# Ledger of designs, part 7: VH-VL binders against Chromatin structure-remodeling complex subunit rsc1 (rsc1)

Target 1, 111 residues: Chromatin structure-remodeling complex subunit rsc1 (rsc1), of Schizosaccharomyces pombe (o74964r206to316)
Amino acid sequence: KPLSSLEARAKVIMRQVRRYRDGSGRQLFAPFERLPDPRMFPEYYQAIEQPMALEVIQKKLSKHRYETIEQFVDDFNLMFDNAKSFNDPSSQVYRDADFLKNYLADVLRLE

## First folded at step 19 (VH-VL)

Design F4 (from D7 with light chain S31R)
Fold by ESMFold2, fold request of step 21:
Structure F4 (fold): chain C 111 residues (1-111), chain A 118 residues (1-118), chain B 107 residues (1-107)
Amino acid sequence: as target 1 above (111 residues)
Amino acid sequence: QVQLQESGPGLVKPSETLSLTCTVSGGSIDSYYIHWLRQPPGKGLEWIGVIYHIGSTDYNPSLKSRVTISKDTSKSQVSLKLSSVTAADTAVYYCARDRWNQGWFDYWGQGTLVTVSS
Amino acid sequence: EIVMTQSPPTLSLSPGERVTLSCRASQSVSRYLVWYQQKPGQAPRLLISGASKRATSIPARFSGSGSGTDYTLTISSLQPEDFAVYYCQQYNSYPYTFGQGTKVEIK
C-alpha cells in the first residue's frame, strides 16, 4: 500500500481544503485547481515568479518531492499568496485565497 | 478578442425544456467562468448559475431544481437547459464571462429573447 | 438572498448635469459591488467594480463610492451617450443579485 504517513496526512489536508463551501453554498477552490493557461493569461506569468496550483502540488506529492509536511504547506500558501499578488483586493478570488489560507491553518491545527 | 454569442429557439411551449447555447470565440471555455443570466421584459437581471473552468457548477437556489449548465470544449460551447418552463421564464437570456472568478462580468453576449407561449 | 434596491427609478436630466444614483443592499455587501450600464437592445457594460474601481476604458466622469449597505454611482457631467439604464450587482454571496435599475433619460 503506497502512502507514507506524510503523504496520507497531505491527502487528508488537501481534500478538506479543496471541498470547502461557504454558507451560501459557493465553492471556493475552483480557481486553484489548475495553473492559468499561458495562452489565455500571459500577464500572470509575467507577474508571478513561481506559479503554483493544486495540479503541481499533486504531481510533487506523487513523485515524493516533499520531505516534510511544512514544504507541502509552503506550496499551498504560495498558491494562495500568488492569487493575492495577482488579483485586485476587491475580487472574489483574492478574498477566497485569503480565507482558504486561514482555513488551511485551522485544518492543520485540528490534526 | 473574446466574444460570446447566445443561440437557440426564440419560442418554447409551456412545460417543455428551454435549451440555449453560448458560443465562445477568441478564447477558451476551459480557462474562463461562464455564467448564465436572464432579464424578463421590463425587469432586472437574475443570475442563473455558473460553470467553472474545471466543469463544476453552482446554481441560483431558486432555479436549481430545473437548471443544467454544461459545456462542450470541442465546439467551444456552453449550454443552458431549463426544464418545465412557464410564462414566468420569458426573458432575454445572456451568457457572460467572469475571467478568473473576480465576481463581475467583463464580456456579455448580445442576449437572446426566449418567449414561453402556446 | 441579498435584495438590491436602486433609487430613484427614473431621472430626467440634461447633458452637462451631475447625477448620483443610489443602490442599497438588504445587508452589508462589504464593497463587493458592481455597476453596469445598459442601453436599449444591448447587453450590460461593466462600469465599476469593487464599489469604486473603474473598468478599462471607462471615462473619469464615472465614479463609485459607498460601503456597507449604501452605494452610489456618480456621473459628474452627463454626456449624450450616458442616457441609459444603470444596474448595481452584489458579488458578496450567491446568488448574485441585481438592483431593478435606474433609468437616466434626456429631459
Scores: ipSAE 0.866, ipTM 0.926, lowest interface PAE 0.5, mean pLDDT 93
Fold by ESMFold2, last read:
Structure F4 (fold): chain C 111 residues (1-111), chain A 118 residues (1-118), chain B 107 residues (1-107)
Amino acid sequence: as target 1 above (111 residues)
Amino acid sequence: QVQLQESGPGLVKPSETLSLTCTVSGGSIDSYYIHWLRQPPGKGLEWIGVIYHIGSTDYNPSLKSRVTISKDTSKSQVSLKLSSVTAADTAVYYCARDRWNQGWFDYWGQGTLVTVSS
Amino acid sequence: EIVMTQSPPTLSLSPGERVTLSCRASQSVSRYLVWYQQKPGQAPRLLISGASKRATSIPARFSGSGSGTDYTLTISSLQPEDFAVYYCQQYNSYPYTFGQGTKVEIK
């Protein structure tokens, strides 16, 4: 069945951000695909009030829980902001979250 | 407490495939980023590659044509295969954990020496 | 590929001395720089990440500094357990690369 305009836009945005590789060939998006396992990372859930990952965003999209593209984008940014809140600023994942947040903004501008 | 342990044959003949296993205990390989590294005797470390918690991989371009990293969640094991080995592949091989894709390794295995000789 | 060059290759010192080890990158690594300690027959041990942040349980006598291409590990007063080889690693880009090490040995 055809996707709504919102769902079609969301899938395009997701694909563009997910497939990003830097100039050295390193994938950046892997940490954001799934939430940390609560059994392995209980401290994450103590520190992060609103856990978010692509799997959660995809589920919300399939259940039509987004009324606007802005709400979808807000969850993407929450995901990246959570990584910046939880991780050391000198870490690769902090840097990658910061980069992907800016990259998402660039992707949206080209719309 | 997370522990990593390398295992596999210590001697491999030239042109054959080097095959090692990293067993992870006290944690989950579906939550961590497991890297392989090697250190030739008396030399520095060389990064071989990573298997991400989601199962995708990235490899050092210098080895990419010969290397495969894979995992078996049921055994809590990450495997390294390096094909067509030569004497230049003689090294201590380490598996190491990057917990959160930080870029550094907080747990290392004890290392296993693999010698490639006729 | 970013080449990491450590100097000096070997340093012979007595306990109590101050040690300064250099790590130079072939291009800026923007403080994405790690120091490890490796004793004979052992795996590397994480000392410092982010150029200057000590890992958990690392004694205060270890400190790191630098930016751009030039980085330094300092041990303020060498202890007997500090005689080892020290490696720097960059994590700015793949492949991750390491220096060839500085051996700190007893005089």
Scores: ipSAE 0.858, ipTM 0.926, lowest interface PAE 0.6, mean pLDDT 93
Fold by OpenDDE, fold request of step 21:
Structure F4 (fold): chain C 111 residues (1-111), chain A 118 residues (1-118), chain B 107 residues (1-107)
Amino acid sequence: as target 1 above (111 residues)
Amino acid sequence: QVQLQESGPGLVKPSETLSLTCTVSGGSIDSYYIHWLRQPPGKGLEWIGVIYHIGSTDYNPSLKSRVTISKDTSKSQVSLKLSSVTAADTAVYYCARDRWNQGWFDYWGQGTLVTVSS
Amino acid sequence: EIVMTQSPPTLSLSPGERVTLSCRASQSVSRYLVWYQQKPGQAPRLLISGASKRATSIPARFSGSGSGTDYTLTISSLQPEDFAVYYCQQYNSYPYTFGQGTKVEIK
């Protein structure tokens, strides 16, 4: 697919995942907007081999580093998997990462 | 070590706006979720709301119409404003930290008593 | 909102005794449950998160269990420094809500 088509599709997917709110109106995506500050979360960068966040994905997208939509989706999944790897399974962020990963899969299926 | 400290007037008149500040040291408020809670004398705890690391907020529906939470990164401060106060708003007010949307509060301020009285 | 109910309201015990505190939610909170300890004039202190995970520096005598709507905080052998009020909190959904607390006092 053309690069412009890929970018357009990626942006639609990002919007859908970012805007999701649960029944209580809580924002689920907020923790994934930015990489954690290395000064506040040094252990994150020790534990996570390839840090990922939306800001990184957006930068890669704008720089045309994605050749396929699958590569884009892989980074989204990496972002959520990193959160699940780093955080306790009993944490809200872990739960939200798991939910949003499945939600992303649903968004893709409904395209 | 992260520390939180509440400050502001201990006395507020009915119908006025309660204004408190939470000063956070030993960390960056742009990395944390800062919550406000309160505890009336001799009673349990009530969650007021939260400001996210990215600056967005969520509030308890019971207080949403009267509450505003904001922050000043340059001062490492989070603010709470509660308008139209009544005697029912008399409580010890706490700010507390949730490190990365964990769901629990690992660091608390010592709390500050705010009394609503004419 | 999810209503949290703790029982009993007050528990009078002697050092060395086993303590069992109950916390019930009006609907399932799926183990997204926290326990705090609060002493007079102090802020709450985190004890247990995720229903059963002890926080850092919390003694092993404290343990949490439960699922669905029913949860328990247990102190295997009550120490003098454990006399306090204990609160449960759910973080399954906003707004976060707390139980009314159980006071553990000296007999």
Scores: ipSAE 0.924, ipTM 0.961, lowest interface PAE 0.4, mean pLDDT 97
Fold by ESMFold2, fold request of step 21:
Structure F4 (fold): chain C 111 residues (1-111), chain A 118 residues (1-118), chain B 107 residues (1-107)
Amino acid sequence: as target 1 above (111 residues)
Amino acid sequence: QVQLQESGPGLVKPSETLSLTCTVSGGSIDSYYIHWLRQPPGKGLEWIGVIYHIGSTDYNPSLKSRVTISKDTSKSQVSLKLSSVTAADTAVYYCARDRWNQGWFDYWGQGTLVTVSS
Amino acid sequence: EIVMTQSPPTLSLSPGERVTLSCRASQSVSRYLVWYQQKPGQAPRLLISGASKRATSIPARFSGSGSGTDYTLTISSLQPEDFAVYYCQQYNSYPYTFGQGTKVEIK
């Protein structure tokens, strides 16, 4: 089933990227699980025109909003690019967004 | 403004469990990354671990077998438990905020001294 | 883990003098380096992140530099409120580690 195949592949990709730990045992994906709370981070929503996080991607996936795997990947890359746009380049979260974007590309080549 | 405040017993007997609470006001522990650190008398700081805004944790490998960090959102509290303490665990204990996983701490509690002695 | 070594252990200086503090890492921390100031009985105060970026409200007399394993905090003209202990911290990898500090005291 075409939708089932896309959703199964998306879930495999999500699991691989979410579970990543670096050589020191540090989890990288935690900042990307949920959108920042607008009450705590109003400046984020002043700077970022298209907020994206895994919770949004998961909801879109469950509602069959993705017609292609490329649309799903575009939202993942948007999520990482937003973090690089908002955060200082010397921050850990910027470095992790940059790494995970490249890691996602590697995961896609293996699928 | 965000404020962090450590509380708990100042004296703990060897082999028992050290238990501290960090109360966060002026913000949300479901939005922040709360770390625990300690500073033994006359020494530098040691990182204990973090609880992420989503509730998962990472710990200093040197302490991982003895440490648990948890949170209670209804009380706006983050807890530290360190089991099987010795005199080497005597330190000022701090909770600190990393606002969004930056790698540094912009708000610290005042610290609380915990002494481990008979 | 990454060992952070600060030198010298103590500096005795007068107000108005220039201070240079050293922090060396046992391996490259790729400028993922923080400086804190700590006064007796107080929590550390964030000064500099990313090796050289001053935190909000930190006076321009504080500056950081360095790369790889070697980092420097400079205070261009010591003020009375600057007499404290200074710590470096790396955030390149877990566990986060701190230097043992450099005490800057009045001569």
Scores: ipSAE 0.863, ipTM 0.927, lowest interface PAE 0.6, mean pLDDT 93
Fold by ESMFold2, last read:
Structure F4 (fold): chain C 111 residues (1-111), chain A 118 residues (1-118), chain B 107 residues (1-107)
Amino acid sequence: as target 1 above (111 residues)
Amino acid sequence: QVQLQESGPGLVKPSETLSLTCTVSGGSIDSYYIHWLRQPPGKGLEWIGVIYHIGSTDYNPSLKSRVTISKDTSKSQVSLKLSSVTAADTAVYYCARDRWNQGWFDYWGQGTLVTVSS
Amino acid sequence: EIVMTQSPPTLSLSPGERVTLSCRASQSVSRYLVWYQQKPGQAPRLLISGASKRATSIPARFSGSGSGTDYTLTISSLQPEDFAVYYCQQYNSYPYTFGQGTKVEIK
């Protein structure tokens, strides 16, 4: 049962989800790298109670703020759920959030 | 109000590099997805590629070997370079905004005609 | 790449008429479809996204429908300002592709 540290496992998960490209070669993860700029997207911060993006997750990871892998995964899912809550269901970003949430589940299944 | 404006030489010689600039005002190129498209005279639109708000790019496979899209945040500009041009590259070139990976373009530049001719 | 085919290439109509424009994809685009209007010397204008959702400020006379490979744009009562070329675009996959357009012109 030798497992790498929580942080080593989190980095592997982040790399896998972050690097995903679909069959047409399109990168999917770009919208989730950074929080929307409040000056350009003030309506996002009016609608989303707990903003989340990879930059926030990476900061929390580097500061050792996750006690369990489940807490890390919850922030990833929050990030995708926020996108599905804010964006029109017919948008590419909604579809990509939905796909990546399922893809994350697949990545987690691999030990 | 976001505005996009294409600029660059209207005439380019065959085998040379086409260079265009999209200037974005009333917004931020570090928050948006800027695409380049073109429309040959009397024909339909062709997608060239995108520069993501984070600076990475994706290109139409048909043009990928000849295309570079880049940005200069200090000037609020997105650049298109297309190398080794031929007469087939004569078109009106547009830059367009996808606000946040929606898949459609809500603001377009006015367009600039580039003619490839000896 | 997904080929988008529009028909007919040209429609000659009078103001007040109902117009239906067709857009067919070479494979399903799962309603990831956009309609644009383009007047001579101008950039395209967004009309419809997600096959059926009108963009802000687009009049109710414009409607979109369809699924799978077959999509339509309808103008219920053609106004003088509606004479233009109409394009469909898919955003199901890269490269994004456009139909060749349908020109709606005054009879």
Scores: ipSAE 0.862, ipTM 0.923, lowest interface PAE 0.6, mean pLDDT 92

Design F4 (from D7 with light chain S31R)
Fold by ESMFold2, look of step 19:
Order: sequence, then C-alpha cells, then structure tokens
Structure F4 (fold): chain C 111 residues (1-111), chain A 118 residues (1-118), chain B 107 residues (1-107)
Amino acid sequence: as target 1 above (111 residues)
Amino acid sequence: QVQLQESGPGLVKPSETLSLTCTVSGGSIDSYYIHWLRQPPGKGLEWIGVIYHIGSTDYNPSLKSRVTISKDTSKSQVSLKLSSVTAADTAVYYCARDRWNQGWFDYWGQGTLVTVSS
Amino acid sequence: EIVMTQSPPTLSLSPGERVTLSCRASQSVSRYLVWYQQKPGQAPRLLISGASKRATSIPARFSGSGSGTDYTLTISSLQPEDFAVYYCQQYNSYPYTFGQGTKVEIK
C-alpha cells in the first residue's frame, strides 16, 4: 500500500486529535467533523471567510493536495480558529477548539 | 421555528425497556446535538446523554449500562431506550437541543411522563 | 461528578422585591454555568448562559454573576410571571449536572 510519509504522518495526527476524550470521557471533536449546513447556519457563512472541517481536510489529503505537513496543520488550525472567531468565548465549542489547537501542537512535538 | 416533541408509552412495567421518541421539526437532527434529560416528579433534572449530529453518543456514567440513544434521519427522530427499568426510573422525560455544542439547551420538548409500575 | 447545591430551597416574596438565588459547585466550573426557569407543567426555559449572558428575549431584570464555585442569579424587581422554580446547570464536564432548584413563590 503506497503511503507517502506525509500522508502516513497526517493520518496519525488526525486520528490522535479526532479520538481525544477528556477526563470525564467526553468526546471533543464532534463539532469539527463536518461543515455546518448552510441552510441551517447561514450566519456562519456570512462570518467565516474560509470554512474548514475534517471532511474537507480528509478530501484534500486523499487527493494529495498537501505538499507539506505544515499545510495540513494550517488547515487544522484554521478549523479551530474559525470556531473561536464564530462562537462566544463562554461556549463549550470555543473552549474545545482552543484546547484541541493546543493539543495538536503537543501531538506534533511528540512525533 | 424549531420544535421538539417527545412521544412514547406513559406506563412501562418493571424490568422492561422504556422507549421514547423525540421528533424534531423546523430544523434538522443532522445539524443539532440532541440530549435526553429526565426529572422525577417534584425533583431536579438529570442529564441522560447526547447524540451528536454525526451519530456518536455520550452517556451519563450512572445510566451508561442501560441507555441507548439513536436517530433515524428519514423520520427526523431521536430515540431513547432505557433497559431494565424500576420505579426509580419514573420521571418526566425531555429531549432538548444544543444548537452547536454550546453547552446549554435553547429548545426543549414539553416532556412526557413515564411511570414504571406493575 | 460535580455536585450543584442551590440555596435557599424556597423563597416567599412579593412582586417588586429583589431576589438573589445561590448556586454552589463542588469544584470550580470556570463560569460554564447556566440558569433555567421552570413553571409547573412546563419545560425549563433558558435564562442565562456563561454565568452572566442573558439568553435572547430574557428581560434585563435577570442577571447572573459569580466565578469559581459560587454563582448567583438576581431578579432586580420580581414580576408576577417570575414565580417559578430556578435551576442552575454546569457544563464544565460530563455528566452535566443540575442543582435541586430554588422555588420562588408568592408571599
């Protein structure tokens, strides 16, 4: 199975961040799996210039659209930054985006 | 306007499975986080669990061994199953919406009383 | 799990009075706290999220404050429609937990 070192590394990182559960067993990543439905959340698309979610990242990875791991990481960070810019700081999703962004940085350091 | 409505039998016998349905209208269960909660008569609320828009679930550890939450997108319905019920499971059961993982519930169903009795 | 304790259990007050309701958590909930109002035979109604942010269409007489383990809901001038049971909820961690409620009733 021909898997580039970039794609192998990206899949490991993606799995680690995606599967994170806090000390209470709560999954954190669910809000980031898919883009919001434009018909249900039109205000999201009015406020967010570059929508990003795991489904988009996975498609870009499968189509070999990332030339470097840094480009892949930039899309992950964009996804989390979008959530922090759109949602109130007192929301759970804002807190989870902030946490997962830092967790991604930790995962990258432990390669 | 989003509306949630609980439905199911009002009486369930001990040891059987309590089954309830939450019908969501004016919105999409594939866009929202649907929670189940219950309130024993004259008492406070207890969180049962959540089904995420993607179909995964998290449950209150106190009920985890007996509870299943699932959804049927074609019917716009979220189901609650609670097995091996006792009189302690008598409560008003609510479904509630968390719009996008905010941590609070902005829309609630009107609730349905389920009595567990012989 | 985080235990939420509300006090007092009941308040008997007249319209126009100021009411302050207490909610204490067994550990810090870092202002991830919600207040709901519930009238007999009805579902809870969202009042306050993030300890202090009023929900849409909630009158300005409702306000929330607090940090750490100690939180309050204040109704500055009690109206006839405000006689209800009030619950706090934490969303700091699962399971989400609620206080037992404070009943605000007419004197």
Scores: ipSAE 0.850, ipTM 0.924, lowest interface PAE 0.6, mean pLDDT 92
Fold by ESMFold2, last read:
Parts: structure tokens; C-alpha cells; sequence
Structure F4 (fold): chain C 111 residues (1-111), chain A 118 residues (1-118), chain B 107 residues (1-107)
């Protein structure tokens, strides 16, 4: 059994959610890849207590900071919830965060 | 705060490549979503495509086979190349910012007319 | 692709009049709709996003409404600076598409 069973499962989930494109061919995940630059988006850091992005999740995964898959999923959901908290509900990024959160839940149910 | 300015040749010969740059000042092209659009004289706007802050792109399917959008962070520039142009590609070309993938453009360049003519 | 149809193509009005511009989508855009103003020789200016949310600098005389396929932009009391072409744009799906515009001109 691989020593990285958690890591292997997390990578599969991450790849599935990250590569999603909608029916029009639009990528959805790009806004979540990196943290907003605080020089360009200082208001984000005024509003969001626990910033989270895929780059942070990937780093935590590589440093073995997740003890359970649930902790990994919690960071993913935090990332999407932050976007919904910060952005106007009528924005594309809010809609995409909401969709991807549900999509993550679907990906988890298939296992 | 942020300003966008299109630049490039105003005249391009048929069958050649249209090449434009969008210079972004007062902000960072590695933080924003830069789109290209065009408006033929007397007609409405057409979306050409986007370069995401991470460098990936999405294009209008009607133009995808001829379009490349790229960026050079060191020059704060986003480039548009449209190959194999015809008279139908004559338009005012705009770059525009979507601040964080909101779906709308809050800053636009002033536009540059490109005429395709022999 | 989603076709956006604006009506009428042209409105000739006097200052002080109420203006209602229509934008219809070929399928529901679920209020993912933007209005822009464009004056001759200028770039478009963001007016309304999310069907009804005014952009920061936009006067209160501008309002947007609608849902599904049918959207309107209203100018409650037309000012001299409001004579322009108005475009709607959907951001429900790619490619983003625009209406052909409604020109509001001085009668």
C-alpha cells in the first residue's frame, strides 16, 4: 500500500476539480489557483480571515500537513467559501465557486 | 488607478497577421484578466478572448483557429495576434480588464482602429 | 452561442424624458447581464452589472431590471450627457456576446 494513500487520493480529487470546463469550454478554476496579490487586492485581506488557494493547498499537501482527507477537503471548501464571501453573488467567480463546491462534493461521492 | 492602452499598426495587408499590444499601467497583468474585443465600424462588439492571470487562455470559437493572446510581465503588456486577416477583420480593437473573473469589464482601453486593406 | 437582441435600434428623445431600453437573450442568462454606454470615439463605459447593480460612479437615474431572457435599462430623466449607444452583454457562458446596441439620440 503506498505511503501516500492520502496524497494519492487528494491529487485525484484536486485534478478532477481543477480541470473542469463547462459546456461552453470555459475554464472555471483559474481564479482559485493563486492567492490574490495583496498590493492589487488589499480589500480581500481586510475581509478574509483565512486566505486559501490551490497553491497553499498543494504546499500543505507536499509538506504532509494534512492528517486526514477531511482536512484537505475543508481547505478546498474554505477556498470556495472565501470567494463567495468576498465577491458579489451576481459575479461569475461567485457562481463558479458555488458550482465547484458542489462538484467537489460529487467527486467525493464517487469514491 | 489602472489604465489600458492599445498600440500597433493601423494598417495590415490581407492574409498577413494583425499584431497589437495592450499596455497596462497602475496595476498588474499577473493579477487581472485581460480580454480583447473588437468593434467593426458601425457594428456591435465581438469578444475575442481572454488571458487569465495565470497565463492560460480561452478564445471565441469563431476566431480560435487564428488567434493567439499572450503576455509579457516584464513589459506589462498583453499581445493579440490574429492571422490570415481579411477586410472582415477591420475594426476598432479594445483591451479590457475583468478585475477578478467577475464577467464584466470595468476598465477599457481607448481602442485602436485596424484597417485591413491592400 | 447566446444571441442578444436589443430594441429599438434607435430612440429619438428630448432631455428630461424617461428611457426604457430592451435586451432579449436567446436563452436564459440568469441575470448574468451587463449594460455599457458608448459615446462616439470612446470606449464602452460600465453602467450596470448583475442585471441591476450600478457601477460605483453611475448616477442613480440609471437602473436595470429583468430576469431570464428579458432585461431592461431605464434612465429616469434623460440628461444631455446620456445621448449615446447602449449595449447589453451576457456573461452566462462563452463566448460572451453583446447586443447590437440601441442608439439614444436627441430629437
Amino acid sequence: as target 1 above (111 residues)
Amino acid sequence: QVQLQESGPGLVKPSETLSLTCTVSGGSIDSYYIHWLRQPPGKGLEWIGVIYHIGSTDYNPSLKSRVTISKDTSKSQVSLKLSSVTAADTAVYYCARDRWNQGWFDYWGQGTLVTVSS
Amino acid sequence: EIVMTQSPPTLSLSPGERVTLSCRASQSVSRYLVWYQQKPGQAPRLLISGASKRATSIPARFSGSGSGTDYTLTISSLQPEDFAVYYCQQYNSYPYTFGQGTKVEIK
Scores: ipSAE 0.862, ipTM 0.926, lowest interface PAE 0.6, mean pLDDT 93
Fold by OpenDDE, last read:
Structure F4 (fold): chain C 111 residues (1-111), chain A 118 residues (1-118), chain B 107 residues (1-107)
Amino acid sequence: as target 1 above (111 residues)
Amino acid sequence: QVQLQESGPGLVKPSETLSLTCTVSGGSIDSYYIHWLRQPPGKGLEWIGVIYHIGSTDYNPSLKSRVTISKDTSKSQVSLKLSSVTAADTAVYYCARDRWNQGWFDYWGQGTLVTVSS
Amino acid sequence: EIVMTQSPPTLSLSPGERVTLSCRASQSVSRYLVWYQQKPGQAPRLLISGASKRATSIPARFSGSGSGTDYTLTISSLQPEDFAVYYCQQYNSYPYTFGQGTKVEIK
């Protein structure tokens, strides 16, 4: 698959997921923009084997490290799964991660 | 240990702009969600708004037209501005931390009373 | 916005008594419910999140329950240091909203 085509497709997917707001207008994606600061969240890096965030995905994309769109989607899912693994299910970030993971699946299905 | 402290003038005249600063120590404001809340004397709590770790903001719709929240990472400070104040804006103002969009506030400032009076 | 209503407004009790505080939401908040304790001249203190999870260092006598629109904070045996105002807060949707509080005072 052409890298240029892959990159274009990935960017469209990212934009759609990032822009999602719920009925109250709340931003859902913000927690996933950046990796947690290891100084502030040392326990995150003790608990999560493969830290992932949008900034990492964007960097991988720009460096042509994704050969397939599936690999790109895998990292997106990993990002949400990490949040669900680290955070309490009663937390908003857990809830939002779960929602956005399903939303991503819907975006891909309707693509 | 994270600490928050509100500061600013305790008296503001009607129609002027209330300006407060929340100084955060023991952590990085670029890692936290910092919220502003207020409590009129003898009354309950009202959520004003939030500034995300990435700098985006959300406000209570009831105050959105008058509220601005910003931050200065170099000073570890979050600012609240509330324009066109009236007596109804008299309250103890708090800044509080939500560590990573959990939905609750685990650390609070001591609060600062702001009185709107002529 | 979701309106949170607490009851009763005030409870006058003696140490050792069981305390039951109610919090009702105008619509379901799906257990995204927080309880705080506030003493005079102090900021609120986190007690329970997610309707039933005690925060760090919160005594076991505090417990939270409920679902949908109805939630309860229970103090199994009221201690002298527990006299305060208790607030519930929903984080199901923006804007975050609080109940008007229940004051637990000494009889």
Scores: ipSAE 0.923, ipTM 0.960, lowest interface PAE 0.5, mean pLDDT 97
Fold by OpenDDE, fold request of step 21:
Structure F4 (fold): chain C 111 residues (1-111), chain A 118 residues (1-118), chain B 107 residues (1-107)
Amino acid sequence: as target 1 above (111 residues)
Amino acid sequence: QVQLQESGPGLVKPSETLSLTCTVSGGSIDSYYIHWLRQPPGKGLEWIGVIYHIGSTDYNPSLKSRVTISKDTSKSQVSLKLSSVTAADTAVYYCARDRWNQGWFDYWGQGTLVTVSS
Amino acid sequence: EIVMTQSPPTLSLSPGERVTLSCRASQSVSRYLVWYQQKPGQAPRLLISGASKRATSIPARFSGSGSGTDYTLTISSLQPEDFAVYYCQQYNSYPYTFGQGTKVEIK
């Protein structure tokens, strides 16, 4: 049951992005851990065509639905883009999504 | 509509632990960020800390060593514990909601006064 | 922490007057700034978020502006129900911090 090369790489990337904390120690990634509850955020699902969250990505990864690391990264970017699309630009979650998207790009660049 | 309500003892003795509960109705605490704030009589507001929708917490550094925030989803309640209280901890305590880490509080409880006195 | 300073501490005005409240941060908060209104015996009420976005059901006479370290809450024409204490709050970084408040009282 050893991880494939793709899974191993993906998990390293996820860990690094999830663990990021700003100078104040704030957990930036928390909003992206799970999909919004449709009961509490019905408008989210009206606005977002392809809901995405880490829990979804992890499931896809474990089910070997990613053929390439690029597909994995695409879902990560989708997750952040959805947050930016749904939330006000003046919101903390929007800012954090934008930051983490760029951070992900940096993580990938430095691999 | 979402409603928050603070409850707990209004009087606490010095050195004891202040314990409050925030009951949230009209929504799920597993979807919201619930913050605790306080306001000493006649003074401004101080942020105490937050419990995230996923259960993680962050605290004001000035209170971190004494504060614990937790939640019970089955009861739709968020708890605040502040240990080793002194007169300086006398205040109206509020719980407030941030819907999805927006950065502001759109719904507040009415607040509950907690007096620290012998 | 970021220190928020409001001015003036108290403002005495008559209904119909224009109100200008100032909030200054010890460092830039990048427009991550909130205004609240608080009346005696009540919890604060959200007025403005993101420095300039009115919350739902907030009258148009309330407006927010500013950037960097300096922000302003304006009430174009003060109404009797507007006499209260107003607080600014930054959410640029933890811990969230509030100004000490400006009391708008009747002249």
Scores: ipSAE 0.926, ipTM 0.962, lowest interface PAE 0.4, mean pLDDT 97

